# VHH binders against UV-B-induced protein At3g17800, chloroplastic: the designs that were tried, part 4

Target 1, 346 residues: UV-B-induced protein At3g17800, chloroplastic, of Arabidopsis thaliana (Mouse-ear cress) (q9lvj0)
Amino acid sequence: ASSASNDASSGSSPKPIAPLQLQSPAGQFLSQILVSHPHLVPAAVEQQLEQLQTDRDSQGQNKDSASVPGTDIVLYRRIAELKENERRRTLEEILYALVVQKFMEANVSLVPSVSPSSDPSGRVDTWPTKVEKLERLHSPEMYEMIHNHLALILGSRMGDLNSVAQISKLRVGQVYAASVMYGYFLKRVDQRFQLEKTMKILPGGSDESKTSVEQAEGTATYQAAVSSHPEVGAFAGGVSAKGFGSEIKPSRLRSYVMSFDAETLQRYATIRSREAVGIIEKHTEALFGKPEIVITPEGTVDSSKDEQIKISFGGMKRLVLEAVTFGSFLWDVESHVDARYHFVLN
Short names: E, the ipSAE of ESMFold2; O, the ipSAE of ESMFold2 at other seeds; V2, 0.75 times the mean of E and O plus 0.25 times the DockQ between their complexes.

## First folded at step 1 (VHH)

Design g01 (framework vhh_gefurulimab)
Fold by ESMFold2-Fast, scan of step 1:
Structure g01 (fold): chain B 346 residues (1-346), chain A 123 residues (1-123)
Amino acid sequence: as target 1 above (346 residues)
Amino acid sequence: EVQLVESGGGLVKPGGSLRLSCAASGRTFSSYAAAWFRQAPGKEREFVSAITSGGSTTYADSVKGRFTISRDNAKNSLYLQMNSLRAEDTAVYYCAADRSYYLPYTSSEYDYWGQGTLVTVSS
């Protein structure tokens, strides 16, 4: 007779730790390590990157030998394309595993899915809405920008986080993805800012000066961010940047960003690798689901088929902070992997 | 600002194949989601296929298994490989692009459009 066996302790189907399920051999291996020994994920990644480098070097040598006249060029090209796509997918899943591991180190659980089926009340935000851990993961300068980003999205509703609204699931997903992109940008800027601050070479004068100018510049920067991410402006329900001015505070990083030339700003606002872009898209799709395609003849989305979700503003704040943190971690792990594998092309 | 120019349209017999190209001008095309739409004579414009900046693809049921969308970010180009063409595929084909980070077909609107290229499938 068997003792100490039940569905809850073995063979159970607990909610996943992360929304995206990894499918490559390396991804499945790293997923197992994430569950059993998450502290070993960085070492396992080093092993996987060495294996990918060896495979890439071997592919390069085979390419030279295939240059002989009369070789089947079509077959060679197809094999090369398949291997390149396989390496790209493997790198995507390595980046994802490293991001998930960083959340685990921070003792923050990723939202596993945004679905109305999890609560009799119809609410999707069954996850904890306490955000102190997420708020404390960032530099003070970076958090000033994150606070202003939240103010742009939530407005006066930041004072009433328990209130619940019905919101387009499509729009929430777009805000989430845009917030991941913003977090990536902010972390890149913050890393440079912290380095220049430590070296005492920051541009400009005293930190205590120009409060009114910095406030005006911050409002302009947020207007530019809304223009770059129209889904954020659409979610805000047409509220003008002027209307959010009282909740948008001066920020040291904002003043620093305003010192950038157009070329530097464009470079910093761009995701550097195709792999990182792929992960943002796959993660967001895994979290929110793939909506039904209903595009009108004019090229607009038919909102009548759009799923409406019931969520608190505290739940929205939690999703946005998670998204910004995901982007922040993605910059860190992309830089880490690129230093070892050299996959980023700018 | 991005400009889109389609090419590759023409007359083809049923069962034939054709490859459409869309050339994009602009430094940041790789960050855009892109799509193909078509408008048949006397009908409204309809969705055909979309591809995200990361390469995730979506197809309308009417073309799934016959058409393949792809992109080459180094060349700032979008492609539509059309196989097993039918008379019902006769239309002006339009290239469209948008800054979307959550699947291109979920964007409220596509910001940029090409002029279109005519595809005629006739015996």
Scores: ipSAE 0.014, ipTM 0.449, lowest interface PAE 7.2, mean pLDDT 77

Design g02 (framework vhh_gefurulimab)
Fold by ESMFold2-Fast, scan of step 1:
Structure g02 (fold): chain B 346 residues (1-346), chain A 123 residues (1-123)
Amino acid sequence: as target 1 above (346 residues)
Amino acid sequence: EVQLVESGGGLVKPGGSLRLSCAASGFTFSDYAAAWFRQAPGKEREFVSAIYSGGSTTYADSVKGRFTISRDNAKNSLYLQMNSLRAEDTAVYYCAAGLYWGSEDYLREYDYWGQGTLVTVSS
């Protein structure tokens, strides 16, 4: 395992790791497979999903028998609740293992933690900040939106990635979580766009179609994606594009999204499963730690007592690109698992 | 002991020039973003210009093209070259330093402040 206190090999790890430690039996098994034989993770996941289905079927049979006279209804409800919580945790960890495997397949190491280094500088970004691999994982159309998202976050700092800033750890965590949700949204939109492009049924499109951009392009879509999911609302309150850049470029996906009706946009901006929401929360918490959160009477987050971290703008770019990629992978694996073990609410 | 000490303020005629200096001590200046703010009588303190540790700069629209911010990390110093001065530039100018993030800089995001230096633009 990698450690911030390892001075001999700062930023290096002998084995692939992710910030979230998996604790369920299935999660521990999948963690072992990720280290030893990562190419077998999909097959191991199929096995674990079959086990979950067997457990679900068994629970159904027990429920049918619970109505006999003298049955303790309170005890029955307690057992059912515990089993449902156990199932949810297992699904969360299956989704997480699949996301980690996709990063390994892409030859990208996840940031293990955001914590001060033992160096005199106290910087958190001692991990590699080269982002070329992360930038190439997305369709050209999707990357246009990702670039605009980065421009809204970093602004003029896009031209000075070596500069170091001190920023609220809570704020960085909120931006990371929001960026995961945005990546999930963008991947969903991009899949539809690519399908319609291949079928030659885009509303006004060819590969060379010119696009128009507005100041609010990424901000409006980003806010819709972040604010539409109440379960992740704690991470949404501190995020704002008001203070960030104006270096927005033309985007084909932006024009495509603008063709959506309000109902379709709301559906696409929503994280579909409780398990996916849970994994976004747990991953972010594992990466940044549990923050001390103070909510003002106005309902805003008070960051004045928050821990400050030193990070380069290149380090911020790396975190944001990882976050949007995590979200895009999460959409893929959620869809994959739901096709096999139906758990997504309609 | 962290200190920011401004100098170079004074009386100047419209169209004239002034160079403000800010000397930093008690912290690693090269790690910090630094900025100039100003406050005219009866007005709120407003952002003028900022320079980041790597040298990138940002300017308020009212001073863009007339003022130039620069830093010398070897001397732990920040500068503001003010050209084509107008009566509206009359204010107390403050040096500020902080570690922050964002494209729009606010006074609340700076950790250290100087005492200010008065700039008066009048005939």
Scores: ipSAE 0.000, ipTM 0.256, lowest interface PAE 12.5, mean pLDDT 76

Design g03 (framework vhh_gefurulimab; at its last look DockQ between E and O 0.74; V2 from the best seeds 0.00; counts 0 for: pae E 5.9 > 2)
Fold by ESMFold2, look of step 2:
Structure g03 (fold): chain B 346 residues (1-346), chain A 119 residues (1-119)
Amino acid sequence: as target 1 above (346 residues)
Amino acid sequence: EVQLVESGGGLVKPGGSLRLSCAASGFTFSNYAAAWFRQAPGKEREFVSAISWGGSTTYADSVKGRFTISRDNAKNSLYLQMNSLRAEDTAVYYCAARPTYYSGKYDYWGQGTLVTVSS
């Protein structure tokens, strides 16, 4: 019927392509290209990276050649600091634009900022709950890990997607951020796993021969490595933690991860760049708002004062799958850009 | 293994300044948000200031404009510059770290450093 035409003619603001508003000159330019000529984004990014490299090279030479009196030294350092901060902000927004482009190439719309909806149910999740596109973006082995992550978060309601829950917005934001970091980690490990699988050098016999003692040790090592993301455990642990452990299936990627020593797992759980950390924080804040943190004397976050929202379990599943996919794309985009404009510190 | 070690506490007159530092070891400090807390004698521990991975800062109302939190991830260090000190700022100051700004609790705590503001 003509309702689709009425949507196009309504004159209201179109749905934004991403929740985070880019503010740098390069970010604003890339935002325009993303809307008007998305196929040109890679070329535009290459030009912006070349400009950043030239700017950084010029700044480095001036720093080395400036032997000046004390007051000039202080001013010079302040100006250099401002330029470095501007380059970092620009790079962060270039990375974000590339992540958004990867979602557009996959024909997956990012969810908008969580806000009051005209939906009579009061739910915040008016976005589609079908997730087949997101599921196909990951290797089968990575998806098994993602599915187990979802089971941990959603519990027995993973198969009951139409039910709605009243839940803390802060808690949803915590789970989202942790899921982004988990997707980043999973992509990093999966790339190594797929390479070693293709080269037929995986420790296959050790995986299948693990004893329950070695499986318990490997599980403790894995939990220690992901302990930097306790929000997943806290979200599920108060309600379903015992039941989750008995239902989680083993996978080849989980076995591969269990084979790492603790130092390797900790390194792989690290977000490598300050820019990637900033993206995760800003993207999550754009979706859920800046968290109002009330810290108890025990040093825990008290979420009793935060906003409650209604969200279906299907909507929650969609958010978590998006978060994991965002983290996976962030790993790829970070690696791609680092090859062209070195910024990741070892 | 995992340690946070505070330093820089001492005795200072009202209106004075002091800089606290916290050295982190045994974990990847760059993965953690960090904070300062304080505990006055006979009182509960209270929040002072926090800094995220990306450098976003938060301050308790009682210290805004007087205290500045900062971090140096290359040195695994957290700092608190305290200016315009008042008698009410007398406390043991603790360094703490948590995995993300969104985390449910601070995992690691230091032993504390005493700050005394007295005439």
Scores: ipSAE 0.118, ipTM 0.589, lowest interface PAE 5.9, mean pLDDT 77
Fold by ESMFold2 at other seeds, look of step 2:
Structure g03 (fold): chain B 346 residues (1-346), chain A 119 residues (1-119)
Amino acid sequence: as target 1 above (346 residues)
Amino acid sequence: EVQLVESGGGLVKPGGSLRLSCAASGFTFSNYAAAWFRQAPGKEREFVSAISWGGSTTYADSVKGRFTISRDNAKNSLYLQMNSLRAEDTAVYYCAARPTYYSGKYDYWGQGTLVTVSS
């Protein structure tokens, strides 16, 4: 028999700080720092990025040596590919750790993997429905766009947040992933908007242009953003073209997005790095599981075989706000990391 | 305009190889899951292979070990390397894309490229 001491014999917590567990050596190190010394995560990340830069520079030197007589070109190429994959995984996990750190700085806990709870209703949403911290993390203009996004998703249930629905876990995951991508897009656009707003207010040349938002023009802009995420439009059920004019509030950011040419809008709808795309996928899978892939004869995914869950509309709202915030943070974090270690961009 | 354009089809003897390509335009292909489907004359479309937007691959049992799906996001391209071809592989092959990994269906489809495997 061994004398087992305290339930705190390691720094690990029974409640995970984030649903996705990091597996690379750098990721595991950052996970430990996130738990024990979260204020040191930025410094730890800088060290990991410096190591990645050094490793990449060394690989470039080894590629030069592959042209030297006597070098096994096949073996060198396979080793180089393995190192590229390891660097990609490390970058993904650095991005994720930085996003988690931003949630910790904001004193907002990420929701855990979605499972039925001990709640008598069987609801999966054990998290609080109070969302004021999440709402304050965004500019007022960005939040107006987020509100419109919520109206599309929740439909007539925007004011009935205590109701519980039974819904496909796959469908909730679809909305979550789309909302992450939307938050990424919104942050990208909002940063440009805030810069231009500040410049236009300056004494040296500000010219205030008021754009009246007509229902049709605002609808076209929102439909372009929703078209990049078609699952969002279908999720809410009764939110139709008829609903655009009566449910969508005017927004200065919406009007600003309407002013973009098609090329700019397409560029802003793009997730910049493969690593960011990978993290969105892995994080969503950690929360909702891998979707069942059953390809019908029509070439579609059959969601009827997906797990059903119970969730309140308030829980759904909290989940969507977290998703948008995650995407917003991902844009900032990706930009920070790219400045120090250039990505292979999409 | 969103387009998926397949190429690389042709006539091949049993045991031979072909490489199919699919060029995507009018959307950011790297943010999509993509797949190959095929339809033999007089039969329903069937799944061949898929690759998620994060790069995870899936294969139908009938092609596993013989076909390899890949993608090149820098070139907005999807590929299918087909080896050890059999007469039963004769079909029109279609490229398809889902807007997200959690999409309910493949919304974008190409016009197809014909692969004929004859003894």
Scores: ipSAE 0.113, ipTM 0.518, lowest interface PAE 5.2, mean pLDDT 76
Fold by ESMFold2-Fast, scan of step 1:
Structure g03 (fold): chain B 346 residues (1-346), chain A 119 residues (1-119)
Amino acid sequence: as target 1 above (346 residues)
Amino acid sequence: EVQLVESGGGLVKPGGSLRLSCAASGFTFSNYAAAWFRQAPGKEREFVSAISWGGSTTYADSVKGRFTISRDNAKNSLYLQMNSLRAEDTAVYYCAARPTYYSGKYDYWGQGTLVTVSS
């Protein structure tokens, strides 16, 4: 019998700083540093990466051995598999801790969970919906693409952020995961764009006056990429029947992306490491809960148990902006860690 | 362009083991969730096991503790280790893939490999 007030004056534990709870020894250590001394997380990560490197260099000199005739090869394979799984888990949690730390540096609180509140409204979006900090974290060119992404998701409801809708929880989770992948893609493209801009080698520079022929060629290449590689379509937001005007604004980064050949676009749309892919999945599952997915004999997902949630369009905007930013940070931290402890082999 | 090719099927006695492989080509396999399905003679296709991008696994109740699904993204491959095989496991086994763990259906399917469990 008490108010569902968000203030921690009742002696309850503070809410988690992130939805995914880290369970590895390194992850638990980094979680403690995130709470007590967040400015030391980069140094703590360096220490953990050094330990992983020491373990890697020592892998051929493992002292533990069971000498049983005929079973040594099987035991060796099992030990190697266990060590690989431990290393992968540790790297995943290092990446996650670094992403969480980047949100803390930006003074942005991650949504801890998407679940119905005990409030009479039953709404899931009890978190702050003010997004100014999230909007300022990106380059102007990247934010033009993010705005268009939001316009594609919310449509006319971008003008009515206080309205509440009943929507499939699974659908919101799908949009969130796709938006994380889109943010990763956009940050990668933006990083290349900013480098070429600084080196003064951008195709046509920031020229907004391109011929209709040149735009048609760029659009045709993009359509070919989407047709040949359906994964790419999720990162570009598709095409609008209205073409010009509407909620979709001109974008410098979009023009740059449309100058890519299909192979380059596909390469940039790909998440590079299995650890980064794992974090996207684990983070989304921690945020939305494990979906109760029943797969039919026909290979379709049984959505008869699809949970409906009450969320405002402002809450949806907040989730999408957070997801895009999460993906953006994931590209940054993956690149940082790979430079220090080489784990991206493809 | 997208292809999934199964291999490793064959005849095995009850209690035996088999390892199935699925080779993916024409797409970036690491971006896809994958699964194994099977179809026994005269029966509908049934779900066997699924693996997500991050390696999270799901198993049908009939195969839990006996089958292990795994993937090798560097080799664009999916595997199914089948132990303690039973006559009821006799079926054509299919490899399937979908873009994300949250996708509504498996879009890509292999042509199948036959597993026969009989003495």
Scores: ipSAE 0.108, ipTM 0.503, lowest interface PAE 4.9, mean pLDDT 78
ESMFold2 (binder alone), look of step 2: mean pLDDT 84; pTM 0.849

Design g04 (framework vhh_gefurulimab)
Fold by ESMFold2-Fast, scan of step 1:
Structure g04 (fold): chain B 346 residues (1-346), chain A 122 residues (1-122)
Amino acid sequence: as target 1 above (346 residues)
Amino acid sequence: EVQLVESGGGLVKPGGSLRLSCAASGRTFSTYAAAWFRQAPGKEREFVSAINSGGYTTYADSVKGRFTISRDNAKNSLYLQMNSLRAEDTAVYYCAAEEFYGTPLWDEYDYWGQGTLVTVSS
């Protein structure tokens, strides 16, 4: 028997819209608007960014006055540090609110937590595992990369989404965080690709033809290896081996990325703002909990104390697609905010 | 943390075969993604083949149809069966692994072996 508030929340309160609770004054204000009038969140954000800009400008003027006789320079520096920390926290929560609003516009519910259910199964994936909306949010070129990413993570289990596995919670959290970063990268690349496609300045030759030929060769090689080498057949095992290569799609976006120089690729792969990095960490911690890590006397990391969770492969696919989509939305909202209130970039 | 040790390298004639093994120690290998890389004299390290924890395999174009990557999780081992060897396959072969599902555009592996020499010569 839980408290009256817990009983009320299960019966009368809306379900949580996101795993991370916003705590700053601006964050709490934006959280209220997300629940009541989510379409007004972008306008509310503009007002909050204007207020932050005004505060920053005021701080700059006061810094100059610190040279005036009688000004306490130590007190000024302490106030400046506190204000900077408050601005970073507020910017983090503004980014988060904008990402959550994008999920709401897409009619996709964020997973509220990855924790064992109270039912006898103990499964964590009590959320809907249908992914059609998440799959349709991306350009066809970007989705080809997302599908290949899923195939690398799930392998043959792409064909067996109802099966349940007992797997490391720490590893699932790491896959989620990496998938957020991957989605951020893919959206940035896709944005450039779509612009160049519209302007008709894409690199010469057929990216589709090149990717299709490479894909066909890859799957043919796998089938030949299974047929001609018994050790591969023994490894592959049964029905799961037959579906394996068909899970990978040709990728136009991958061919495009391969045209980048090393400097451009590294720049695109980097999360631009410290605030974006901060929300990825806070979101992941809210969703999975803080990892418990033990250092052995040998100096190695012992993750054997890690919690094992029961999750379907469909639930895993849902988490990865959500993570990639979160990252793609994060790139969009970070770019939007940076145009209006300049971040301190990495 | 895992430690990787390669074995099975040696001298072989063109058209011959070799099987490389990589033994993992420390923790359960079944959750790791693993790969083979090679470095020929005077050249940069290049990708040869990879296998993820789900068993999905990828191969470099130069080795497709000739090399086969496999794993045995019960023995904490990774294998590379090399057939129809050519002089250009001469290199030090490295085993690599990570506890994490990597992205194909960021080929970063956490753990590396010290390598095993394969020489293809008449």
Scores: ipSAE 0.000, ipTM 0.128, lowest interface PAE 16.1, mean pLDDT 74

Design g05 (framework vhh_gefurulimab)
Fold by ESMFold2-Fast, scan of step 1:
Structure g05 (fold): chain B 346 residues (1-346), chain A 122 residues (1-122)
Amino acid sequence: as target 1 above (346 residues)
Amino acid sequence: EVQLVESGGGLVKPGGSLRLSCAASGFTFDYYAAAWFRQAPGKEREFVSAISSGGDTTYADSVKGRFTISRDNAKNSLYLQMNSLRAEDTAVYYCATSLGYSYGDLAYFDYWGQGTLVTVSS
């Protein structure tokens, strides 16, 4: 924001605060507020949600008026579909603006794009790889799960963050998206855990008496949890239970998740709104680019355009922590928006 | 082009078993998540099971413990082993893959097979 006034003299565009460019009128307005007056974003969002609710209510009243036989029903349905798509896009961009605002409050800059640098190394991770702020944003119980998630992705490379690997850009993007969904799940579970902890109604009655037993069985218990709850493992994409080793540590939140029945676990693992799903996809696409899949005239997918990127394991850790935090913030802002403008939930 | 072709459907008695296969062609199957969905007569299409590129699996509650999803990347194939079949499992079964960044959401599976019919009746 402070360097934006110098862009005209340097000939460069203002540095983006987030990878996704907002397109709707409300989104463009909120983007301007994020840059110029970030402290006004909550009030601006309230105003936009109120307008959106008024527009939705007006559409409902007009539908009743248009129920007269002999009207052009095909044209009416087409207009209604376009307006519904406009509202969905607006809600997506409101969610995005609120997530970006939460990163700003945390004093964490979002990675603007994953693209080859002008550096001789060709590395994509030219952003700061300092992760301490991202690590401190979560409850201790939630961070235990995040640490194990990182260990599953990086393995022994948790101890070698300066090493560089050449990895499929598509694969890194998939890990990022999966990590966003995992962070959303973890935040939802953590909120319930913290409430039950405060009310002293956690399953098993006494956590203190179970600490030593759980800690002694921590690695085996975590491996069993991934094996018995594949829903959780699916979000980590490419994770194998056989690869855990000593990097996986005991987790209080994991034990709590293991107390869930299959229905509860599936419900918590599901992204609640279509708008939230849409923003995960659009954010990831803006960050990594749309997968380039070319269908040849011969009827084959040309995978020769699959881009390889050079990234350090520290850069990978930074991306995964950002993704988990993005998902965590998305749960918070989705809940906030749903209280004011009721989503159609999955 | 990018094609998913299901096979293995048929008529089976309650308590019986079937193995569905899905042959993938025209893309690098081993990099992508794949899933089985089904649509019973008069009902919406529902999720059955998914498998990540790394082999991690997820199941709908209605099939958990009875169905097993697996993949063979060397053969570009996806499988669904269906055990202890019930009348409620009668449906057209669809193979799907997501070349995007999403898991488990019907709206984000961008390639679909034409389906294979499974009928469970005595």
Scores: ipSAE 0.000, ipTM 0.126, lowest interface PAE 16.5, mean pLDDT 74

Design g06 (framework vhh_gefurulimab)
Fold by ESMFold2-Fast, scan of step 1:
Structure g06 (fold): chain B 346 residues (1-346), chain A 122 residues (1-122)
Amino acid sequence: as target 1 above (346 residues)
Amino acid sequence: EVQLVESGGGLVKPGGSLRLSCAASGLTFSSYYAAWFRQAPGKEREFVSAIYSGGETTYADSVKGRFTISRDNAKNSLYLQMNSLRAEDTAVYYCAAKYGSDWLTESHYDYWGQGTLVTVSS
């Protein structure tokens, strides 16, 4: 089947795979591969990184500016600055393309925009609220921290995910950006924790490791025993057994983080590259739009022009889980690219 | 295919210095937890030093202040600078690497070199 209009347009899908549109030549190339052959993105990235390395090496070896007469020096400085800006933008878009590919591999669709729906309700959360895939992408230890983060954001609304609220768009965008940074931090900590766990170097020694195993077995046996005793409290059959320990559970990863000194904690909490920072900002802005804020004479923000959005708490949970996962993936791809191109400050 | 090749071992007098190198093929050290281990004749393999993906370093108490771990990402090499060497430092030294969680390169697997002998004797 062919069209009688002979419309020869290439590559414009009305259903975007990600909110940020890539503009650099490398970014546009990678965007096309993400749509047509997403499994080839890593190979395409390696090719683009080789080109960036060649350009960087060529600039470092260039002595021509020293031999050029007067007025030409200004032009060469401007060209060098333009090249540096182009390389930074290309790196940002390479990182973004790799993050998008990781979402595709996980079979999770990124929210394309937070904007009022065509639905009469005017709600922004027309995306799927089913979050099981996002929840399963993280280690059990990392997810304990993510669950506590969600509880902090949603509070009592954790049990009321179908309820809709009218919330500041600026506030939701800030929560999203903060959650991306948190996911980046958590993944970095979790990576170190998992490495020390598998090497058997975690604080506690062999005896504590054996004690932890015995304690875990004891806890599982206790839960099974409680489920077997119908006279114990509010339990009716097996259906409510999972609710018995409804306390905020302690986090293994949090205990590990609390063992860090202030300098280590600050280092881990810091986004390592300016390119990663740039992508967090650009992605959030593409998703929520540019915030309409005015700085008062007192240095405070005037949010009176801020748009209010209608969103369910399930929609909020989905956004926060996506944001944390985006940050987690950003740590992974930044490390992958740095290993090949060495752009993070040493 | 991943290969780790150690070099720089040899005979040195007490109080002397040696620099060990580990060259990697099929992996890049900047994305890995990388470590040096040693094994003296008739003893268990012992942890010496590690460098984390963030550049943070850790040392065993027996070598702290005498040994320095470093990596050169451009050369894809891991180093161990050993100063003020003692007879008890005599061992075969191994470099080891562990992948972080990276879905672009599937990795939670341990890689080990074949070792390089360091003998400290007068």
Scores: ipSAE 0.000, ipTM 0.256, lowest interface PAE 15.6, mean pLDDT 75

